# VH-VL binders against Protein RESPONSE TO ABA AND SALT 1 (RAS1), part 7

Target 1, 230 residues: Protein RESPONSE TO ABA AND SALT 1 (RAS1), of Arabidopsis thaliana (Mouse-ear cress) (o04515)
Amino acid sequence: MPNTSSSQSFTIFVDGWLIRHRYFVEQLMCASSLDETNRISLEEQQSLVAQFLSHCLQYYQEKFASVSLAGDNVFTFFCPPWFNSYAKLILWVGDFKPSLVFKLTEVSVADLTRHQKDRISSLKSETRRKEREVMRDFALVQQSVADPPVMLAARRVGAVGMVDGEETDLEEAMEVLKAGMAAAMNNADQLRCSTVGKVVEILTPPQAIKVLRTIGQLHLRLRDRDQERA

## First folded at step 1 (VH-VL)

Design m1 (framework fv_modakafusp)
Fold by ESMFold2-Fast, scan of step 1:
Structure m1 (fold): chain C 230 residues (1-230), chain A 121 residues (1-121), chain B 107 residues (1-107)
Amino acid sequence: as target 1 above (230 residues)
Amino acid sequence: EVQLVQSGAEVKKPGATVKISCKVSGYTFTDYYMNWVQQAPGKGLEWMGWIDPEYGETDVAEKFQGRVTITADTSTDTAYMELSSLRSEDTAVYYCARDYWESYYYGMDVWGQGTTVTVSS
Amino acid sequence: DIQMTQSPSSLSASVGDRVTITCKASQGISNYVDWYQQKPGKAPKLLIYAASTLQSGVPSRFSGSGSGTDFTFTISSLQPEDIATYYCQQYNSYPLTFGGGTKVEIK
């Protein structure tokens, strides 16, 4: 269905990405439910983990390319139309909050060692600090909307109509805002990817598979559109 | 053990303001959202709003917009719900309840004991 | 707002009976429904989440089913300690909304 957004190239990418995503989630579900006698090899577990992380990284790389290289509307990614209504109310800078990964790890893995718990605790503290830094920087970008030149340009258009230079000035201001929003989103996405990657590094391959399964399942549930069909 | 302990019962006059506290223990306060739920006498449960204690971000149901303020104090691990311009219809038990992530869904798995607020002249 | 219509509003059954309570959502909510038990003078207790998943420590006689708009909560063999009011609640979208409750009493 045609979007009111300008993210056509990314929308096409996501359709194919979701088919691959469902495949990986099924593989992770299968691998996490196997008993000891039917467990896949360590090398196969490590390969599956690496493949899924690469798959997730590709999503954010394509999102960045869509905004930065293809010129797609960055504002669409802060209120994505492909998420269900519940997801839209709990998103953080257009996608999951990085520290959510720690809750998902706690729920998915019951056999964390003391050493792993200590490393996760340290990483959680660092991740929350970085989340605050992203939000601070994002708030500064939002404050740029109150910048006198932008507000003055907006008031001028409303009061006297478009004249030579006014449209160009407003367009330049909007371009600066779009660049700031894209930078904030990229920083948030980098934190999402680095947090998941660092958690996986702390975990054993069987534990990592359980966490990634939960993350993948959550992703699918946030895009579940059954509630919009009624 | 995880516990949410609420402040004691309040009796208020119409037009007054009430502030209820919810002190947590046994978990990291900033890891869970805190919900507030109203239950009028003989009635069902009604969601009022939530707060993210880590950032202080809140969302309040439309019915309570303008009268409810939800806050959190991370130094004392305490959430607060303040209800102003009290009416007789606000006579109710008020609960705090944390959001729980189990598997990939939310659930309010731990609740405070409730605070009774009576509005009478 | 998503309206949760719960039925019946009350029921009376004998110990050992199978009890069923239903909830209907005004729009599709996938499986984003929880069930709570509230005993007189007590705070609600989570029994079922995600429509059908039993909360840790909850007796296996409690179960949930359904998806989309129609949900069912079942007590397979009613016990005296099950006397309570039961509520469904959707978390598909904000504001969170509860059903009107079903009061379960023993004959």
Scores: ipSAE 0.000, ipTM 0.411, lowest interface PAE 13.6, mean pLDDT 81

Design m10 (framework fv_modakafusp)
Fold by ESMFold2-Fast, scan of step 1:
Structure m10 (fold): chain C 230 residues (1-230), chain A 123 residues (1-123), chain B 107 residues (1-107)
Amino acid sequence: as target 1 above (230 residues)
Amino acid sequence: EVQLVQSGAEVKKPGATVKISCKVSGYTFTSYYMNWVQQAPGKGLEWMGWVDPEDGETDVAEKFQGRVTITADTSTDTAYMELSSLRSEDTAVYYCARDLGTFWDSYYGMDVWGQGTTVTVSS
Amino acid sequence: DIQMTQSPSSLSASVGDRVTITCKASQSISSYVDWYQQKPGKAPKLLIYAASSLQSGVPSRFSGSGSGTDFTFTISSLQPEDIATYYCQQSYSTPYTFGGGTKVEIK
C-alpha cells in the first residue's frame, strides 16, 4: 500500500534542507576566498566543516527514515524528481558516485602533500572496492526479480483473475525487492558519507573547505529544476 | 564481440625485462578495469594487479611491487604489463582479464580473458 | 591478505554424479566469491559470480551457494565436457586471492 504522507513529508524536508544547503555553500565560498578580508579563524573553519558534514548527513538520515517507514517509496529515490534530467544520466544508486569525491578533491586542492596524496590513493582503492560491493548487492536484488516464480507472478497481473497462491507470491516478492533495494541504497548512502568524511579527515581545514564547497555546488547543480520547468 | 588478444610467447634471460600487451576490441576500453593474473607451470592462479584505463590508476599486489608496471594506452585500446628483474620463478603463463570499472563500476567477476602469454626465463 | 582454502585438491566422479567443491575464506567476505573453470591449455572461464549468480551462457547444472566464510560450488550432473580444474576467488578486497584449485576427472 502506497504511503503518500511519508513522500510529502520528505519533500517538505528537502525544501527546507535546500535553503540551508544554499546558505552553507555560500559560507564555504566566502571561507574559501583568497581575499584576506574574508578569511576566518581556523577554529571557525573547523566549525564550518563540521556543520556542513552534519548538514549532509542529515539528508541521508532523513532519506533512510523515509525509506524504512515507507518501503514502497524506495523506487522514487532511484529516479528522484528533485534532480534535473541531466543529473539522472550520471547518478549511481540515486545520487553521486562516492569515488567522484576524489576527482572533486583533485580539482579543488592544488597544495596536497605527498603524505596526503598517498592516504587519498589508499582510500580511493578502498572506496572503489566498496562501490563494487554495493553494485554486487544490487545485482543480487535484480536477480531476485528475474527469478522464474517472480516473473510468472508478474506476467499474471493483467489476468482477469488470479489462482490460489499467486497474489501472495507476488506480494512476498515485492516486499523482498523493496527491502533489498532499500538496503542497497542505504549502503550506497553510508559509503557517500563515509568517503566525504574520510577525505576531510586527511585534509587541512582550508583544503577541506575548498572540497566541500565544490561538493556543495555540485549538489545544487544536480538539484536545479529551473531548466526542467522552463 | 568482446575479445582480448595478447602478444606472443617470450623467452628471456635472468635479469631481463618483459613487456606483454593485451589488445581489446568489441567494448569501450575505458569502462572496464584490466586485471593481470600469473599462473606458474602446474600451479594455480595469482592476481598481479589492475589498471583503470580511464585515468591510468593502478593497484599492484605486494609480491610484485617494484618489479611490475601496468599501463594502458587508450589511443590503441591496449593494456600492458611489464615485469623487470626476471627470475626463473617468473616462468609462467600471464593472462589479462577485464573487470567492470569506471562509469559502469559493478563487479561481475573477470568475465573475459585473453588467451595467455607464456614467458620462459632460462639461463 | 585473505586466504582461500579450497577442498578437495582433486576428485574423480562418474558421468551424471553430483560434484561438490568447497572454499573457506580466512575472514568474512560476505558473498564476494567467484568460481572459474579452466581446461588444459585454455584461459579460465567465469561460471559463478557473487557466490550464487550464474554467468550468462553457463549451463544451469552449475550452481554456487554460501556467505561469510564458507562457500560451495556444485555440478548437479557431471558431463564429460566438465572435466577441468575449478578455482574459487574472493573479490571482497585487493589483493584478490584464488583458492588452490580442484581438478575434476572422470572415473
Scores: ipSAE 0.000, ipTM 0.446, lowest interface PAE 12.5, mean pLDDT 81

Design m11 (framework fv_modakafusp)
Fold by ESMFold2-Fast, scan of step 1:
Structure m11 (fold): chain C 230 residues (1-230), chain A 123 residues (1-123), chain B 107 residues (1-107)
Amino acid sequence: as target 1 above (230 residues)
Amino acid sequence: EVQLVQSGAEVKKPGATVKISCKVSGYTFTSYYMNWVQQAPGKGLEWMGWVDPEDGETDVAEKFQGRVTITADTSTDTAYMELSSLRSEDTAVYYCARTDYELWGYYYGMDVWGQGTTVTVSS
Amino acid sequence: DIQMTQSPSSLSASVGDRVTITCKASQSISSYVDWYQQKPGKAPKLLIYAASSLQSGVPSRFSGSGSGTDFTFTISSLQPEDIATYYCQQSYSTPYTFGGGTKVEIK
């Protein structure tokens, strides 16, 4: 019994989330532009970082709920219509590739210490390994649908009628594929969230604000947001 | 045309450090990962780690962590493997071998290998 | 770590014989198995990648098959120049691991 409105419910959630997201990006932009003399307090910087991370986590929590109820709509989350054409060229499992966070960190922060660089390098290697594991686990699901039941049904396209059980076998294979897609998406999203969180933990609050500002701006750019508000 | 040329044989004392080079030619160095593989005398192959020359990222097998440093110098198209705190058990032939990096993080086969560098650890 | 168990450790066959080597992974690795040939004093040479794909320039008498945990490498008609040690290797997850090798000799 999957809810056929799960993607619609998620779209409604995202509309409200994007309003709050724009607010946070503006706050991060403001905080990142301040010089040493006008820098907000350490407590205020830490609060802003924590608030933005919580905001991002809420997005993936709602996505998890929607994907888990998606049924046939799980395909929508892999080719999401709410992303623009540019975004579709760089998507990995329906959203940003976790290791992209490291490129965004390098572009955003010029003053990384040697200790921070070492920690980031180790985390990047671990993140890339986990990215491969997500894709390999999904490949196993793809192999299961290329198994004899689906292949046998495909080879019989030229035959008149269906043998008893062929339609049921194909439907069962499709359910396995959908479940596997949902699992891959959820595993990918967990890796996205953990990667951002771990990078922020390595950085100082001023550095974290710069990185999160860049991430937030990228989210807005990946969605065709406010074309008329230049 | 595509070649991986390794530095010459080394004889070291226990506790010393050895640094082996692997100079590439005939392809774009930054487009392939560089693996390092150890083979003890009369034994099989053991993977040590790899480096991505494009950004210097490495992955090193647990057995060698803390003793192995793998690096790449894009100005000279040369990969390096440095092994410290040498023991007699490190006596082996060391190979560099390239792997094509796929967009999705899959790696298929080490298609081009260096000729090998013999390292002997003896007092 | 994923362990690769290769068998047999050695075999002797006649020119023209079909030679089969097997490799078993300690966990499912899909089709991420590569096969190498190593002659004495030489570096290994890639023959098969992704379980069944023949490397460019490698003779068609070499083939690979299998998925999951069980993999097979076959030489359909053994030639004198095929005397070597053969290794399987999983490329599913780091650390990449090799089988123990199979020494192929001619009678």
Scores: ipSAE 0.000, ipTM 0.444, lowest interface PAE 14.9, mean pLDDT 82

Design m12 (framework fv_modakafusp)
Fold by ESMFold2-Fast, scan of step 1:
Structure m12 (fold): chain C 230 residues (1-230), chain A 120 residues (1-120), chain B 107 residues (1-107)
Amino acid sequence: as target 1 above (230 residues)
Amino acid sequence: EVQLVQSGAEVKKPGATVKISCKVSGYTFTSYYMNWVQQAPGKGLEWMGWVDPEDGETDVAEKFQGRVTITADTSTDTAYMELSSLRSEDTAVYYCARYDSFLEYGMDVWGQGTTVTVSS
Amino acid sequence: DIQMTQSPSSLSASVGDRVTITCKASQSISSYVDWYQQKPGKAPKLLIYAASSLQSGVPSRFSGSGSGTDFTFTISSLQPEDIATYYCQQSYSTPYTFGGGTKVEIK
């Protein structure tokens, strides 16, 4: 009997995760729309923030496991079919670009203190440097395919037929590429999680709820199957 | 053909402000960061800062903070470097150089340089 | 800031000689080192990026190696047109920093 691929297993997980995600986004929307008189307690706000962050971390933990086992399916995670056509135009290493979180924070929160703005500015510079590191490492992985030995092996396959060892060399190169792509994706996802977490640490609970609501809505929009046409 | 063309030489007095332009052609301006590099006569290269033309964000070396302003105008595909409160130590050749922020392949295309002389 | 220490500051060699220049970073910078050539009165030209990758159009006699803190740039067979000042530059983090430069002259 055929076994489910790692990408199919992840898709099945995501379907259940999205039901819980929609519920959390609704809770964040409710909490963010209440006036000062009707706000839930600080303790309840902190609990909601922590619960939502844990919910998001579960997504990336499951993705990490699936990507690590992906083999040939690692390419699917770089242009995921579970994202709509519009979302695919704005993806960075298969998901949202970490520095987008800072724009979402700016549009969601109007009452940032100077101290918070300074801390966010510092974090933004650090995050952009780390984005650069992820892309450089990914470019080096792509460059490994263009190395002369790999290109010569590929060209020779078509010329007279394979010489002894050429099929093995090409297979080894492909395994290195797949491993490198999986590592790049996992590093990108770690940066996504780290950036959101660090922003939340800078914000007050009411501010964090507004930002997480916006992030949650973005996650839903990226995975909205009804927007299949671009 | 990718080209970065800088404005002409400037002679300024101490305390003045200079604004140098770098007009790009042959590529998508918003896809590359634009760096500015200073080279004093007979000395080495010193990085001043960069601008991301896509969103206008800048990063400026501490030595030049408060005196340098780096901007980009996407309507004219031109980057600018403005240096204020000029002193004799600012006499140098100033270069613009593009950097692929996505692939990070080093500064692969440079402007021809703009000589700025600050005379008492 | 990351300090790049480049050596030697100058050297003289004969046509056909192997020339080696080194750069040491004050902290680990992985492979984020680029090498530039600058001829008198001209803008710098990128020769090597990511420590070891040859820029398109650059002659194969130029090469780079190293990772972490120690980096080497080599000209395998020096040609007259190679007379220039060479600079390493770290692109690991801002502020980007250049080595002091190595002036290469023919005897």
Scores: ipSAE 0.000, ipTM 0.448, lowest interface PAE 14.5, mean pLDDT 82

Design m13 (framework fv_modakafusp)
Fold by ESMFold2-Fast, scan of step 1:
Structure m13 (fold): chain C 230 residues (1-230), chain A 123 residues (1-123), chain B 107 residues (1-107)
Amino acid sequence: as target 1 above (230 residues)
Amino acid sequence: EVQLVQSGAEVKKPGATVKISCKVSGYTFTSYYMNWVQQAPGKGLEWMGWVDPEDGETDVAEKFQGRVTITADTSTDTAYMELSSLRSEDTAVYYCARGSEWYFGDYYGMDVWGQGTTVTVSS
Amino acid sequence: DIQMTQSPSSLSASVGDRVTITCKASQSISSYVDWYQQKPGKAPKLLIYAASSLQSGVPSRFSGSGSGTDFTFTISSLQPEDIATYYCQQSYSTPYTFGGGTKVEIK
């Protein structure tokens, strides 16, 4: 077909993004496996971390554009076909839950200082509060669609219409819900990006490389169903 | 073997405060949320709140806000639920229940429950 | 708050019968529904989580399905030990809320 939905366009983007993603994951794996004698320089470590974060930001910038243009396909981003069956069990608003980053940090890094642990604990509490805010705001949107005022507003839109205007009422409610879903997804994605970034700021470059490697490997595992591509 | 063991039955007067404990064993206390659930005699289940033992963060249902305090002591692997300004309608069995590992969807089910603590509020 | 409306409130069935219990959420909650069994004088026991996932150690005759607002819990072949009250619970948003319960009895 000549035309493409926003979700289909995003899927095409992701296919290319995954090739670069596999490259970065391999670089992170190599860097995280080196002892002190063979470590790449601090500047090279910082550069790799920055490049990987930029790579991840590109994914979410493209997703933001696609979600904003999704219309009827916004529902696809909440139940995305690019994730395998295992992924659906751990998805939160269509992607990884931001606080998952803290568990990945725990399993990836054994040498956190007390100061780092205190900062991570504080950030975890803030992140969980923000996760609840995202869900609460979305719940309010869902509730507003179910409430009589929204139904009455939709009925007023059809006031000039003929008696066969039931479809107009449903369309209006769906538009409110789609807008709320897009906002929830975008807010969730912003929290995902900010959480990863803030964790990286707390960590040393070698620690950050280990965490980002784990995050990158998890992304591949959740997206590769039976066979990986290159 | 995962176990949640709750403190014994309590009889309290109206206006009193009750504090129930839930001692855990057989798993890492900080890896799971601890929920508290109320069940009045012959009635259904009502969620009161949870605590995250790792950082002490809590969430308490609006109905119980101002009267319920939920805490966790990681040195003794024990969670607590304190209910103040007791009324006769607070007569119930109170359960602690472990939430799923926060890492894998957090809130999917409460898979291990304490035996329950009966609280009777009478003059 | 999200309201969970569970039906029926009670039912009587024969051993070997297929039993179905339904739960309706007041708003869409994706797949964040769990099902519990409670026998008299005992704590609840998790049977199904995330709408359709069978808890470890739970017999395969128990199953769950649904998404969005409508959820179903099924016992494919009722056994005497299944006499209990069953509850659905949403874990989508706090405060978590339970359905009113369904008392299952053998006739």
Scores: ipSAE 0.005, ipTM 0.503, lowest interface PAE 10.1, mean pLDDT 83

Design m14 (framework fv_modakafusp)
Fold by ESMFold2-Fast, scan of step 1:
Structure m14 (fold): chain C 230 residues (1-230), chain A 121 residues (1-121), chain B 107 residues (1-107)
Amino acid sequence: as target 1 above (230 residues)
Amino acid sequence: EVQLVQSGAEVKKPGATVKISCKVSGYTFTSYYMNWVQQAPGKGLEWMGWVDPEDGETDVAEKFQGRVTITADTSTDTAYMELSSLRSEDTAVYYCARDFSYEGLYYMDVWGQGTTVTVSS
Amino acid sequence: DIQMTQSPSSLSASVGDRVTITCKASQSISSYVDWYQQKPGKAPKLLIYAASSLQSGVPSRFSGSGSGTDFTFTISSLQPEDIATYYCQQSYSTPYTFGGGTKVEIK
């Protein structure tokens, strides 16, 4: 019943998404480098920010659909082949760790007000608590399915025949684990999207453009396979 | 072996500030959060807050917000808990405790020996 | 905040007795309950984590069970060195909260 081509469909989507992504990153770079006399209007800045956020949301909406149809291929989204080798060392639940957004904000913006710093600090604490909750919920799913698979595996060594229903119980446990993995990924992606959105709401449009430029550039670096070696 | 060693007993007057230290050894200080727990004489345990030594981020219980500052010094592998505007009800033993985190599980596996703070005139 | 209600507040039992302490959370916390032992003048010591997992080095007579809102801590055969106050604590979300404690005394 799960479409075995869901990860391939997502890869094809990403190829087109990256072309549009490079375009948006270029627009953000251009907008962030202009001086006061050549600055684009506030309305144009707000439009660019909104368009880029929509572009990023489209990625995670498509990923959500693909993960929901992944079935046996859900592991592909936890160890994704579309990221380069270096990116895989820093992945958290198959993609960037949401709290990384705060580090990117710090390196991108030097003119945060006291009020903005206080709000960002509060949001950072909330985001890190939610990261722990995602890991907690996933750990609980792993624990809930560990006992039946372990017991069945232990019985395999000496048992000629299994008890009626034992293979069905193992299959049911595996389906619970796959569903739990999909839920963890979707919860993590929701946190990624909400964290970026909430940070942007705290920032002025010029500050938001600088942060989104940095985020967009990081996306390209993590997905650029040309730089991989050995 | 993992050890948490706290500073010695303090006697303070009402309105004063106290700063307690918790020096760690035997593990990577930045890998685990450090909790602070208060225990008034003859009473139970009450969580005050924690610090993430990696970036200094803190979470403080509402009861202590505005009076407690929790910090970490990675150059000396030492966590601090500073309590201001001391009142007689702050007389207690204060503990630091490591927040062991593994695969979404959290528990305080190693505790400091405790620091007694007495607030008296 | 999640409230942890622990009972009884104190108990007295004989060496070799089975001792049971309960802890009730104000909301579901799955298996995120830890149990600590505190002897007079000493820091608390972790005995059980994640409701039922025995901490390394802790005697097997100590055990925990439960999930959701109702949790139980058991000493299967009370020993003289077990005289202490025992606390449950939820690690589901911050602020972390402790039960009121149960003082265990030997008759």
Scores: ipSAE 0.012, ipTM 0.571, lowest interface PAE 8.9, mean pLDDT 85

Design m15 (framework fv_modakafusp)
Fold by ESMFold2-Fast, scan of step 1:
Structure m15 (fold): chain C 230 residues (1-230), chain A 122 residues (1-122), chain B 107 residues (1-107)
Amino acid sequence: as target 1 above (230 residues)
Amino acid sequence: EVQLVQSGAEVKKPGATVKISCKVSGYTFTSYYMNWVQQAPGKGLEWMGWVDPEDGETDVAEKFQGRVTITADTSTDTAYMELSSLRSEDTAVYYCARELYGWDTYYGMDVWGQGTTVTVSS
Amino acid sequence: DIQMTQSPSSLSASVGDRVTITCKASQSISSYVDWYQQKPGKAPKLLIYAASSLQSGVPSRFSGSGSGTDFTFTISSLQPEDIATYYCQQSYSTPYTFGGGTKVEIK
């Protein structure tokens, strides 16, 4: 488990959240398996979709709070120990890549209308542009730390003769780095939430249930150390 | 080392279609978006669209929607821009320009083709 | 669409002078402004990306600054080879949009 109060608190939160997550995934699986004659009402479908989206939003709201308070341990969220080994190799900024949602939509829904396909295509373009923005911001944060003056100062930390100004400059650079990393993670998470929400808005309730079921099942597999499935 | 080489000048009649190529070398074609930019004689730069050679996804400016088709052929490392229903105001120099997608490198349209002049006259 | 208003449209300065060009976005674009140099008959050349980052191989006399809506491009000591038209461009959102350009001439 993470050694920091904010990372530890988030890990404890996730343990409880996963119990309810398994329940929602089961509900989505049951709802998506019903034929048209046994399908639950439109209102019940919309309710289930809304409940699951709220459940997912709670996860990212708790993560946002934890990342914002992480300080020195913000790095843990970029290489999170709560994901299994398989998941760690395919993460993008500490979690799923937003554009993955479009591939999950394609494999989950076979009956998209031409109008829905056009809207999804437009949203995919916008999402990929926003992914580039997150990566650009992150690259700038990484580059700011790799500058020769900062690296030289870092090599001299603990050496006899280091002046007070050098320590202050390093502390300031580290605070900028931590803030930049937290901002990049939070921007990535905001894009994850908005992408899922916008896809659901384009889909009919039965289609949304199928997509959310697939997303929910993927989340379970990526966090389950006993299930490293490809 | 890195080069974008565009096809030669074209002279077209109004209503015709023109297809311009941009052949790349010296880098991994699928790692960069390819932008297309129009510059009318004595005027500034205007973005037309881009293609992602990795999956063929495109984004095209509203002004050119319905008339522009942007594509990429990864087997020949070549990007294409096709402009249909040509009008006299389409007389311009057309540029291709690569843009990096990736966190370990710099951004911006860092390498440009030499430009292709298209003249539309009757 | 995001509009980029560039000023001045033209300027004349002496060799060794400090030259500044400004660009204003119609909405906040963070630091997603790139600056290009274009000489007659040639393709544009990237000088500055992400508002303030100097492109590899570009002389250090060129610099950029700004964030949000207001951006500045500076040539600290104008050289004869710097005669060109300069353009800002936002890369925050598609469609990408360019400023109107600034023609720089030496007196």
Scores: ipSAE 0.000, ipTM 0.451, lowest interface PAE 14.2, mean pLDDT 83

